VHH binders against Flagellar brake protein YcgR (ycgR). Designs and how they scored, part 71

Target 1, 263 residues: Flagellar brake protein YcgR (ycgR), of Thauera aminoaromatica (c4kar8)
Amino acid sequence: MAELSTPSPASPAPLDGGRGDELEKFTLRGARQILQLLQDLITHRGLITAHTGGGHSFMTAVLKVDEERGRVVLDPSPDPQANRRALAAPRLTCVTQLDGIRIQFPLVGLGEGQDKGRPALFAPLPAEMLRLQRREFYRLQVPLAHELSCLLKAEDLARKPVEVSARVIDIGAGGVAVVVPTGAAEFVIGGTLPACRLALPDGEPIELDLEVRNLNRQTQRNGTEQLRVGLRFAALPRAADTRIQRYIFKTERALNAKARGGL

## First folded at step 7 (VHH)

Design G14 (from A64 with T28D D53G; framework vhh_7pa5_2)
Fold by ESMFold2-Fast, scan of step 7:
Structure G14 (fold): chain B 263 residues (1-263), chain A 121 residues (1-121)
Amino acid sequence: as target 1 above (263 residues)
Amino acid sequence: QVQLVESGGGMVQPGGSLRLSCAASGFDFSDYDMSWVRRAPGKGPEWVSTISGSGGSTSYADSVKGRFTISRDNAKNTLYLQMNSLKPEDTALYYCAKDFYDEWGSWFDYWGQGTQVTVSS
């Protein structure tokens, strides 16, 4: 099933955060599973953050699942302006957690009315919901002292192969963000960089394929420009996944120990 | 392993004061913004206040500005909400919530069971 809507200035960014088809294995599309998950959110009084686009969001909760009418009923915001923004938005991105698991789903076609004499928001049941463990959405900010790098196999503007050693600024189970000097290589969103090498402390570099998911230009305080590139791990082998997770856990633990031990 | 435990709720008369506490464990407390959220009987959740990880910035819902003060003690892994000039409309279950920011935006990845505040004469 394809994305229900394309991003626009009035819509949130794609729900996958640049993780594409990797999220398909965490996506619930069965109507019974979706109904059960929404009911679990009611039972556990889940606090939902609904993103309306443009950096705006509000808090809501599921009041009721109306299976016969194929809709979900939500609490409106106590802020009338937030409700107006929600109703004007072509899509809401709803995010919550259940038992430590991130739950994310889109709502389209939002309307307003009443439920049992109380103001309510209504939307058709979502066609899909994401369930992600913390490991799937957590990003570690890489300490500069680790000098963690990734050798990127990319192309220049003339399609000539070029190798760029990029500094890794953050890392998660699904990918890395790297920074490269402007002009070092040409990156195309959706493009694949094969046989790149991720250098972790303690061991041989990991060979892996990376997909370009986002590009952000940033200007440093000294006036130099750098390109931040978000890269997704494509078909990550289990051994590589284990090493990356161990690095994240070990580094987080060490940073915690330093912060608590330092006075 | 992440745990948030609220306390300090109770019954109080209009105009009274209460101080809520939230004991946090299982994560680096100072690295995360923390929020208070409330749910009144028959109403949806309402965001009350947020404090940055360092404690350097705070924000409040319009309904509580000037009456409530959020604070934190990072050495004790504890979040506080000082509530003054309480009104019947402040009656609610108050939740401590851990803010998380990722590539998809801000949201709450954990919250506690809540502590009940009842304002009545």
Scores: ipSAE 0.516, ipTM 0.832, lowest interface PAE 2.1, mean pLDDT 82

Design G15 (from A64 with T28S; framework vhh_7pa5_2)
Fold by ESMFold2-Fast, scan of step 7:
Structure G15 (fold): chain B 263 residues (1-263), chain A 121 residues (1-121)
Amino acid sequence: as target 1 above (263 residues)
Amino acid sequence: QVQLVESGGGMVQPGGSLRLSCAASGFSFSDYDMSWVRRAPGKGPEWVSTISDSGGSTSYADSVKGRFTISRDNAKNTLYLQMNSLKPEDTALYYCAKDFYDEWGSWFDYWGQGTQVTVSS
């Protein structure tokens, strides 16, 4: 049955350009540094998510860096429509990870052709690459035992206000990922959910505004459908930020101690 | 250190079966969703299947639905992919990938070296 098939997982959204000034210290602009990092992606067979805009993305990898011609050679998508969207896009935003380091870079002027007799995509070398250490891109997979929840204030398909209790599956300094039953509410990428309440184990719920960043549907073994929603914190107060960071730090330490049989 | 080691690849004829395994170490395996991703010569990586941290939900690419089954054994820190009714188009290097979630969605933060599957007569 088609209903038993779950769509592909959502791809990570590119980091917001509005935080460009804060990300400057993590941005590489030296030609040799860029070439070396791209070569490292080839050596380690880095899987890259390429965002083409409009909520579309595909997986690719760097096949080759052509230093003489100043370009990168990429694997095309198995999906011809994804390749067509990529070629039509004014810009690709590529996101990957290498040994705990988040890497993000733009590609402009994408073309298609052949490399060693096989279809390939080509683009000029990026002028910049973002390189963030894992500890600087902090995310915690929330233990099921913590029963973390977020009460979402959203709208149903009839534009009527509804409250949805969502389980928090991961949390970081910038946001949370939650799961909700399919059809519980209408979510629009880029939409704002005002006055939501994040319940941490200690203390009162934190009231905050959340921006919808991504959506992903899942079907469980019992046929139950769930929607995974990625949510960014908007205008987070300093006190709330401190409580979230404390929860993340304490939980990570406890998980590390458990793995080593300590504490 | 996070390590993912795939095994079980090989050569089979069309219609045959293979079972891939992935041994995970260096992280709390039971706390993360896991995926299989494949890459064929001249093609980009293709997502194949994902299983939730508990094993309670699974998803598959349209190209493998009804033929492949993903499963996991959290006590053994091992991920599996049962591949039935194999086709020449399934020929690829198969990677075990650790799923990672952030406020912008899911992506892969670690993957193995891959295990080669070749389907030919």
Scores: ipSAE 0.264, ipTM 0.645, lowest interface PAE 3.0, mean pLDDT 81

Design G16 (from A64 with D31E; framework vhh_7pa5_2)
Fold by ESMFold2-Fast, scan of step 7:
Structure G16 (fold): chain B 263 residues (1-263), chain A 121 residues (1-121)
Amino acid sequence: as target 1 above (263 residues)
Amino acid sequence: QVQLVESGGGMVQPGGSLRLSCAASGFTFSEYDMSWVRRAPGKGPEWVSTISDSGGSTSYADSVKGRFTISRDNAKNTLYLQMNSLKPEDTALYYCAKDFYDEWGSWFDYWGQGTQVTVSS
């Protein structure tokens, strides 16, 4: 269902210091490195969840790497419908882990065939693979129904104080991403927003300092422009950290309960 | 460090029963949904069953409904799979898996080494 936040094709050009700059240092693009990582997944019999879009996914594993043909061979699902969805999908997003490190890669051009007389799925080798420690990457996508907000204390273009209520779109152990109307306030990467207030469903708002990490301008289909702001938590007290983690875990469980019937 | 250690596998005749256990450590077990996943010889991995963090909700693959029962003991950090009316097609390596949700939906961020279940006459 949810995809990573990327600029829409209709969006203005991304602002410098976007999320992509952070992810680039964790991205493997060398053919040798990609082949080695795929081989490591085979050796460790990695369980892969392949997302086919529309909230659907299936379990797979790398069966072998055909280096000569530039292909990866995958185990098909025992569920024929899952295989049909996979073959119809324009792209698979594959996620697994190796030694606690999150491994993520796209597969495009999936086909079906046989390997040693048994059904198999085939795809060209991925052009890139991400290797991320869970704590460095994981962001809970905040359900719209939770109406999570953060009151930001920022400055306008004239450096006058302004308060902006921003919708929280994702949250992790290290920070939040929020959306604000374009022009509501001025943000500078590396700047600190003091005494902001994060409103969780349970209890009083959490008062915290936020550091601006990235900025991205988006244009919605209805023509509304918004600014996505990535914000890092600066020095959380244990009580605040505990409340944020509790919210993340509770919401993760509720989303798992809703989604797991599709696995 | 997250660890999941499966046990209880073995050889059993068709129609027999086995109870699998999974000892979890390194995370707050009571806060996560848990699953069983299996991999049969010559086949890919197949999701078998999931249980909610409290144990109040369970789900099963169609192939095991009515025969398998997933349960958990949060005080002991242990996940169980009671397998009844076992069939030859249940022969597989069974993995305990920790559920995780992110931008793409549910996936498993940790699993154990597995325990072998062989159903043969």
Scores: ipSAE 0.507, ipTM 0.826, lowest interface PAE 2.1, mean pLDDT 81

Design G17 (from A64 with D31S; framework vhh_7pa5_2)
Fold by ESMFold2-Fast, scan of step 7:
Structure G17 (fold): chain B 263 residues (1-263), chain A 121 residues (1-121)
Amino acid sequence: as target 1 above (263 residues)
Amino acid sequence: QVQLVESGGGMVQPGGSLRLSCAASGFTFSSYDMSWVRRAPGKGPEWVSTISDSGGSTSYADSVKGRFTISRDNAKNTLYLQMNSLKPEDTALYYCAKDFYDEWGSWFDYWGQGTQVTVSS
């Protein structure tokens, strides 16, 4: 019996997105700044996706900041199983936006209780919060006509080496998202795929190591399942980084020209 | 720049139907998965449904399966939610949300102001 799988919130990613040194300049560590940002999320009723691990996430929102107890109060999920997963998780990775700016922060030591007679989740205030302007995390949706591909070196379910040609659906400074037929290879969050080859339209394929960051399963119209895999560039040579940025920039300009009725 | 504007909410009797619409602008609508999210009185946000960028894949929360249908018209930059067999527990503010995937995971990077659905006799 075919199971309909569908786009859902992906597996957790660490706060730094694998770019620790690069992201430090965007990290807020001041207690006043953190409190103000959390208060802004309350005021703007921000929708927060909380990643709990194992491909699981749920939606929440900050209900209040309890400054005296040094904790944040969150809406629990309507799904009791999601709440149980969250409470069992060593860490939640929370991601949201405020005025188009990506906001990301960890929560550790989640507990449950009540706030004003209603169920609530509680966690100590985060020690850090990441604020990224859209341009710092921009992702280009790759036009289908470009037929951009990445040859992945992975393992099948029997742990045998396998090469999979995956279609690149989006690309940014930090990584790519690709589509792979379900069952073509086994992917593990945090696993490294060495010596993969990213094919850009101009020049030789770029050899690079990719880290699996997220997984999302999708069923196509013909009933074929495909897996969307988010991959981080583990170590990107400067020449490769330049080529990727140039491709993104040129493609953006071409898409902008087309939107104005030109291309 | 990015705008999502919901409409079609209202007051309806239990067992009734409503169709919500979301007009999208400021981004390439056909390139992104889209979702419906709701907030009921006294509850946190609840994911309702998602549709892939092409419309080829859909998913639903268990609470709405068999009753709600998500669809999209990429030529019109519009997302829809057909709600049938409405129950009092479906009373909520319904948001249109733009799904975004990056190297850190999936999340919603924009949402609208919401449209109110009230199911009561």
Scores: ipSAE 0.546, ipTM 0.847, lowest interface PAE 2.0, mean pLDDT 82

Design G19 (from A64 with D33E; framework vhh_7pa5_2)
Fold by ESMFold2-Fast, scan of step 7:
Structure G19 (fold): chain B 263 residues (1-263), chain A 121 residues (1-121)
Amino acid sequence: as target 1 above (263 residues)
Amino acid sequence: QVQLVESGGGMVQPGGSLRLSCAASGFTFSDYEMSWVRRAPGKGPEWVSTISDSGGSTSYADSVKGRFTISRDNAKNTLYLQMNSLKPEDTALYYCAKDFYDEWGSWFDYWGQGTQVTVSS
């Protein structure tokens, strides 16, 4: 029998510089805003993943903000190797979340010392912090192999009720994009489709109300025309929200693993 | 609202055993993956173990593999950690953590006050 390699929990990956202009509106640079956000992380005991480069990271937390000396005090890793990598790194990228908001910030000039007689890491206060509501940004392109579908409750061109099984091509925290054949149903921007059913690979279909947000006619490479419909989740229950987010994370992680290990 | 209450910690000699419990309330326990995280004095948090929402999948830190077993009872909203062959290095405050997943990875959405485990002769 082969040795079982159980996966460790995934660490949140830092957002890359290719999104710099899109992230500017979410970047805090005011000294008092930065101090307040760091204090919020202390108050809520937020766990931080600190990336040291080369695929290495460790878990830490903000213990204290030393405003007089202009520095943050952090928990050292229980792994001495991780602390050595952190101290040797030209910068750390720290990633955490608070109340569903992604927070990311750089630390430069990491040192080691003591806080109340206990080992601690310290760094100058960051000059900027990203505060990004994750729900607003990411869209997962659904793998064709998942055959993800949504049963839409709509009306045909004669205003008769019809049910259309639509393929989900795109999913995010706020909604889905689906494709339907041209003429399968009539969609009106701002219209509500009640009691639709989203079929995820695991579990019962999720019953939800969808609002039509956009319509886009697309021509396939084989010359056939399809309608892409953008749909917003209306009043999504927390359990459904959790299942959708879990699917998105699990799928994105699997895609990243395949991209890295695909022979 | 969300509340996690750890119990079962104590003092034990090397080679001994303890079972930790975490009572969860204020959320649908069966919808979440749950973890145990520990913190020794002067050291940052160390992930120990995770269990899937159904209990069908588990994972462990290399330092505890073969010695610790994570389990859950969804009918009782309770998470467990069975700790065997305890070592002085296992001395820490142990936290129950509620996991949150998004497109960028796993997070600990909430954790409790912790229960102290001390392994000494």
Scores: ipSAE 0.023, ipTM 0.466, lowest interface PAE 6.7, mean pLDDT 79

Design G2 (from A64 with S57E; framework vhh_7pa5_2)
Fold by ESMFold2-Fast, scan of step 7:
Structure G2 (fold): chain B 263 residues (1-263), chain A 121 residues (1-121)
Amino acid sequence: as target 1 above (263 residues)
Amino acid sequence: QVQLVESGGGMVQPGGSLRLSCAASGFTFSDYDMSWVRRAPGKGPEWVSTISDSGGETSYADSVKGRFTISRDNAKNTLYLQMNSLKPEDTALYYCAKDFYDEWGSWFDYWGQGTQVTVSS
């Protein structure tokens, strides 16, 4: 299905300055931990989606771990073209889940051969595996057509209260990223913005407290500067969490349907 | 807690029919596209069919098109696969899978234990 579902070519999202550091706490680098997680995937017959780049992917599974040779053995795709793309790719990104936990790992140096007389794919053991226990790092890129905004209650350079309507560019379970014209307000990492209002397409604005997590200055093609601000939900009540989650899921579904409609 | 439980598999002769069911719980079923995936003995997993969240759009692998029909009942949180004109090459373990689309691509975030379909004389 992943090969028949052709999402638009991913435009590399600008790096969220804190993102890599946030993912580090969920990244396994110990050889024993990696071996154990791969064995868990075998035991639970985990279906794996292997992304080969250029919007291509195929389904596979871990057949075994060859500890003596330091490699993992994978099912080849029933589609010969998918196998050719995988072998030509400099890197595979493998994604699966185990008991609701997202698992992701790279494979580099893929080769083909046989295991017990059957075709198989082989790769060196991954140096790292991501085991993400919460969706707090997933970020939906907000479609421009949704015109999602957040009214920020902040201070200017003279510490006077100001209200700034900021465009929401991404949203996740843990927060939002917004864009603000340079100089519209002063933001300090670790500072709290109380009683801000997040406007979703359906219903009344959600009142919530936001913590400034990161700042990134961007220059547009016309030379104008804007500030990208990463904001964490400091105090998110269940009703607000449910509404945000529903927006994310509905938007993902609509984007997935558009990608499939192109087929 | 997300759960997907498949049923309806069994043994059937070539040319026969089977109807698979998948009971979903722990999520808002009507908000997600759903798929059927199969794994034949000694082979990798193969996508079979997908249905949109509303049931308005369906897609099929070339190997099953015209023989299989995917459907869903959102009021009962149930996914179905009607399999007609079964062939020996349809012998496989059939999984119900929940579709998910995120910033790293399209993938399945949950699937069931599977139900075995065996087509033989």
Scores: ipSAE 0.163, ipTM 0.594, lowest interface PAE 4.9, mean pLDDT 80

Design G21 (from A64 with D33G; framework vhh_7pa5_2)
Fold by ESMFold2-Fast, scan of step 7:
Structure G21 (fold): chain B 263 residues (1-263), chain A 121 residues (1-121)
Amino acid sequence: as target 1 above (263 residues)
Amino acid sequence: QVQLVESGGGMVQPGGSLRLSCAASGFTFSDYGMSWVRRAPGKGPEWVSTISDSGGSTSYADSVKGRFTISRDNAKNTLYLQMNSLKPEDTALYYCAKDFYDEWGSWFDYWGQGTQVTVSS
């Protein structure tokens, strides 16, 4: 077929960002739990950002839950164009927080009307809501193209100081996993590596102390042997924590966009 | 623990001025964009203004453009909103909000309790 594709409206983002079963533990599907959470958002006057796709969003709030009709009532935007985009969107992705917990939910089948004589938006109750602590379970598999490295300050077999440039293979809020050539340094589970340097793509290397948590010897397909080392952030400065978290989210977003485009 | 504490609201006559402040703690203030959001009685939230993490870029809602100025002091972890030529329609509870960008796009992950601004004669 050689005909030109008709542009589709921007597809709504999945709630889990493509993380599948890992987020299932944090997903509410019980009707009572969903109703209670929506009522909690009303009580706490939660500020909700509703994403309509195409990079567009507007601010809203849940005004009430209509249990008899199975729908939520939302406050419309003061911007008429934002409301038109919302009504044309196949789905709203709503994001907010409650007591420091990230809450996300989809709304499908948005309509407009009035509530108590005032303009309002209406949607069926969401079938699921995600409650997520930012750092709870996630490890980013580091893209090879990023060439992420950590300069380790360790000791060799003779207890002499050595510096080893290790490739970072995954990273999370609590630590990194790295690979080093076998014999490059001696690692002891529970040992501390002081003043190591983690090189992120943006900005200066981060100085941090790392604790050795696990060791695994691997043989590559070409027959070379590597040591995988799991390292915990022993004491992470707040600024370093923020930079690592930002790298993780930015990279995950880029990977999710690439994966969706690859379909 | 992230905290945002707004202050500087009050009662003012039309055409008057107020300066709002927001004291931030519990996160690296200089790494995040910040916004002001307002909620008038019986209405939902309306975005007012945003400032980038460095303070180098600002944006405003059309309703306040030319009258309000957003600024920040990263050394003091403080966000400001200078409000001039106030109108009765500016009467609202004003919230300080922390911008966050992730796989979902831009959203506000924290906000304060708000400070009340009342414009009446």
Scores: ipSAE 0.365, ipTM 0.766, lowest interface PAE 3.2, mean pLDDT 81

Design G22 (from A64 with D33Y F100T; framework vhh_7pa5_2)
Fold by ESMFold2-Fast, scan of step 7:
Structure G22 (fold): chain B 263 residues (1-263), chain A 121 residues (1-121)
Amino acid sequence: as target 1 above (263 residues)
Amino acid sequence: QVQLVESGGGMVQPGGSLRLSCAASGFTFSDYYMSWVRRAPGKGPEWVSTISDSGGSTSYADSVKGRFTISRDNAKNTLYLQMNSLKPEDTALYYCAKDTYDEWGSWFDYWGQGTQVTVSS
């Protein structure tokens, strides 16, 4: 039941906001299918991460589907600031899973109110929902033992160029997630980092342009802060894409062999 | 199959302590960030804490910072949450979650059945 995508200059990476492209075959657009999937998320107590943009997100869940009013009812965050950001956002990107299948959908026109006397968030039913198996979105959690790194070209507080070595924790068709040392650089959501260098095993470092999409703060044992940074590939060369996919494939195969007791 | 099994919940008085555990199987535990998420009666889910794959970095929700400590033992494929100075507001079902971070941010691709924590008033 495997399907190979034909090469296309305009083909978006999975989960990169494409419309009618490669993602069409994984996209539910039928009203009944959308209602059933939302109901399945309620039944299975689906934990949903709602991304509000600007590197912010909060945890929610679907409380119910109001078919009569054509909307979903969501749990608000216990954090009032997260709720304010969500209400101000033009769009939420909601991400969850069901039986290991990634589910992603937009919500537009978020409002607040009450459901049965309790605070709730409301949004119109999504017009589409994306449903992807891992094999269809080419993501790999990078093994810690690989010590995979990316040299980022960024700026400091004074807008002076600085180079930062970042550990790669996740890699896929659409981008990477990295961890950067404390205080090493400033990152701006939507900003471009040109000519960064991804060091894969076997071969020369790959030169990439990266767009900053998300930031998440963590505290190290010494009390200093570090960032997890989500980075999108901008204008990824085909040769680089091939090498990244080869690394992902080989690493998954090796991890599966270890899990099965092969080595 | 990926499995996450929480334990260590129970009833405790305000100011008391509990230690939660999560046993992980079906994936290479040491390669993934892990999180604790809770759901209180009549409220939505709330992220509590995250720990990096090596255990070298952590993050906490403001409501639990200074009271809770997340830790892990990669040799035992086990995640922990040490909960001190417990308050009635900490009463919730606590979930262990496998944390994935991509270009869109964090999301959970698996979570457990949960363990109940009740702080008597």
Scores: ipSAE 0.567, ipTM 0.808, lowest interface PAE 2.3, mean pLDDT 84

Design G23 (from A64 with Y32W F100T; framework vhh_7pa5_2)
Fold by ESMFold2-Fast, scan of step 7:
Structure G23 (fold): chain B 263 residues (1-263), chain A 121 residues (1-121)
Amino acid sequence: as target 1 above (263 residues)
Amino acid sequence: QVQLVESGGGMVQPGGSLRLSCAASGFTFSDWDMSWVRRAPGKGPEWVSTISDSGGSTSYADSVKGRFTISRDNAKNTLYLQMNSLKPEDTALYYCAKDTYDEWGSWFDYWGQGTQVTVSS
């Protein structure tokens, strides 16, 4: 007899994994915040992907929060095998979204029973919940095939205006990191590079002002020195912000084409 | 703001057919994988089908393979689900869902209010 299961689109990282320090600022630990967020998921009928380990997952939803008993009541999977895996799992990692914010939380000690005469799954309230807004921290490593570049308008060591075509190595909502040859231009942390041009694959280059935020000198295997420069978008028009976000989302999706094929 | 509006549900006898539609707005429809998810009375939500952003790849739950066909029209910002050989077990509220990818993996970002499908004789 074939196994009935709801395919998992992804295997999420655990909340206490190697990114603990980076995730702490996005982690809710207050009992009232956790209760409110779970209630918001009920109100908005939030669909939850519950990961049971070993690449297995199922879809569920929070039916109610029992504050007095300190537990959540979850909708069981229509697949009996998924429910058996969930009950056997030492931990569920639950992933959902609310208003474009990723929400992730663990459930430990899952049990089964009835709620108002209907099958239900029960678990203690999570001690923590993660709320991640992608825009705030994510940076995309730019594929070499995209040949993404930024034309920097700067000064050389003799204070002569120069234009430097720099390769973009990562990009996020707040800025880019670029690579330039050492000595090609003078960069000062806090300095502004006006009227630079960011070339995205689709459409005309975006003209923008960039602020120098960090500098990192590296020596390559061939002995050539390069400078990695972190640049903040000093004043980004909404249209430009939209194009940059669209590029990031589209590229992330394309990079995961193999994972989507597994669905 | 992202909005998904499902339609095309109704009552049908076993063996019948229905075509569901989902009108999308507030985002660039052609950049996103789209899915259909259903919720039967007294059961949890079940993933039904996914279609890639270009329409070049599709996948289906084992319970609907060979009977349902997912498709999209990116020029009209519309997702479809053609449902043939309907069974009583297909009775559910059907939701259109926008898939999302981030560094943590893929998950559903938005879904609509749903459209009710009832298969009964």
Scores: ipSAE 0.036, ipTM 0.526, lowest interface PAE 7.0, mean pLDDT 79

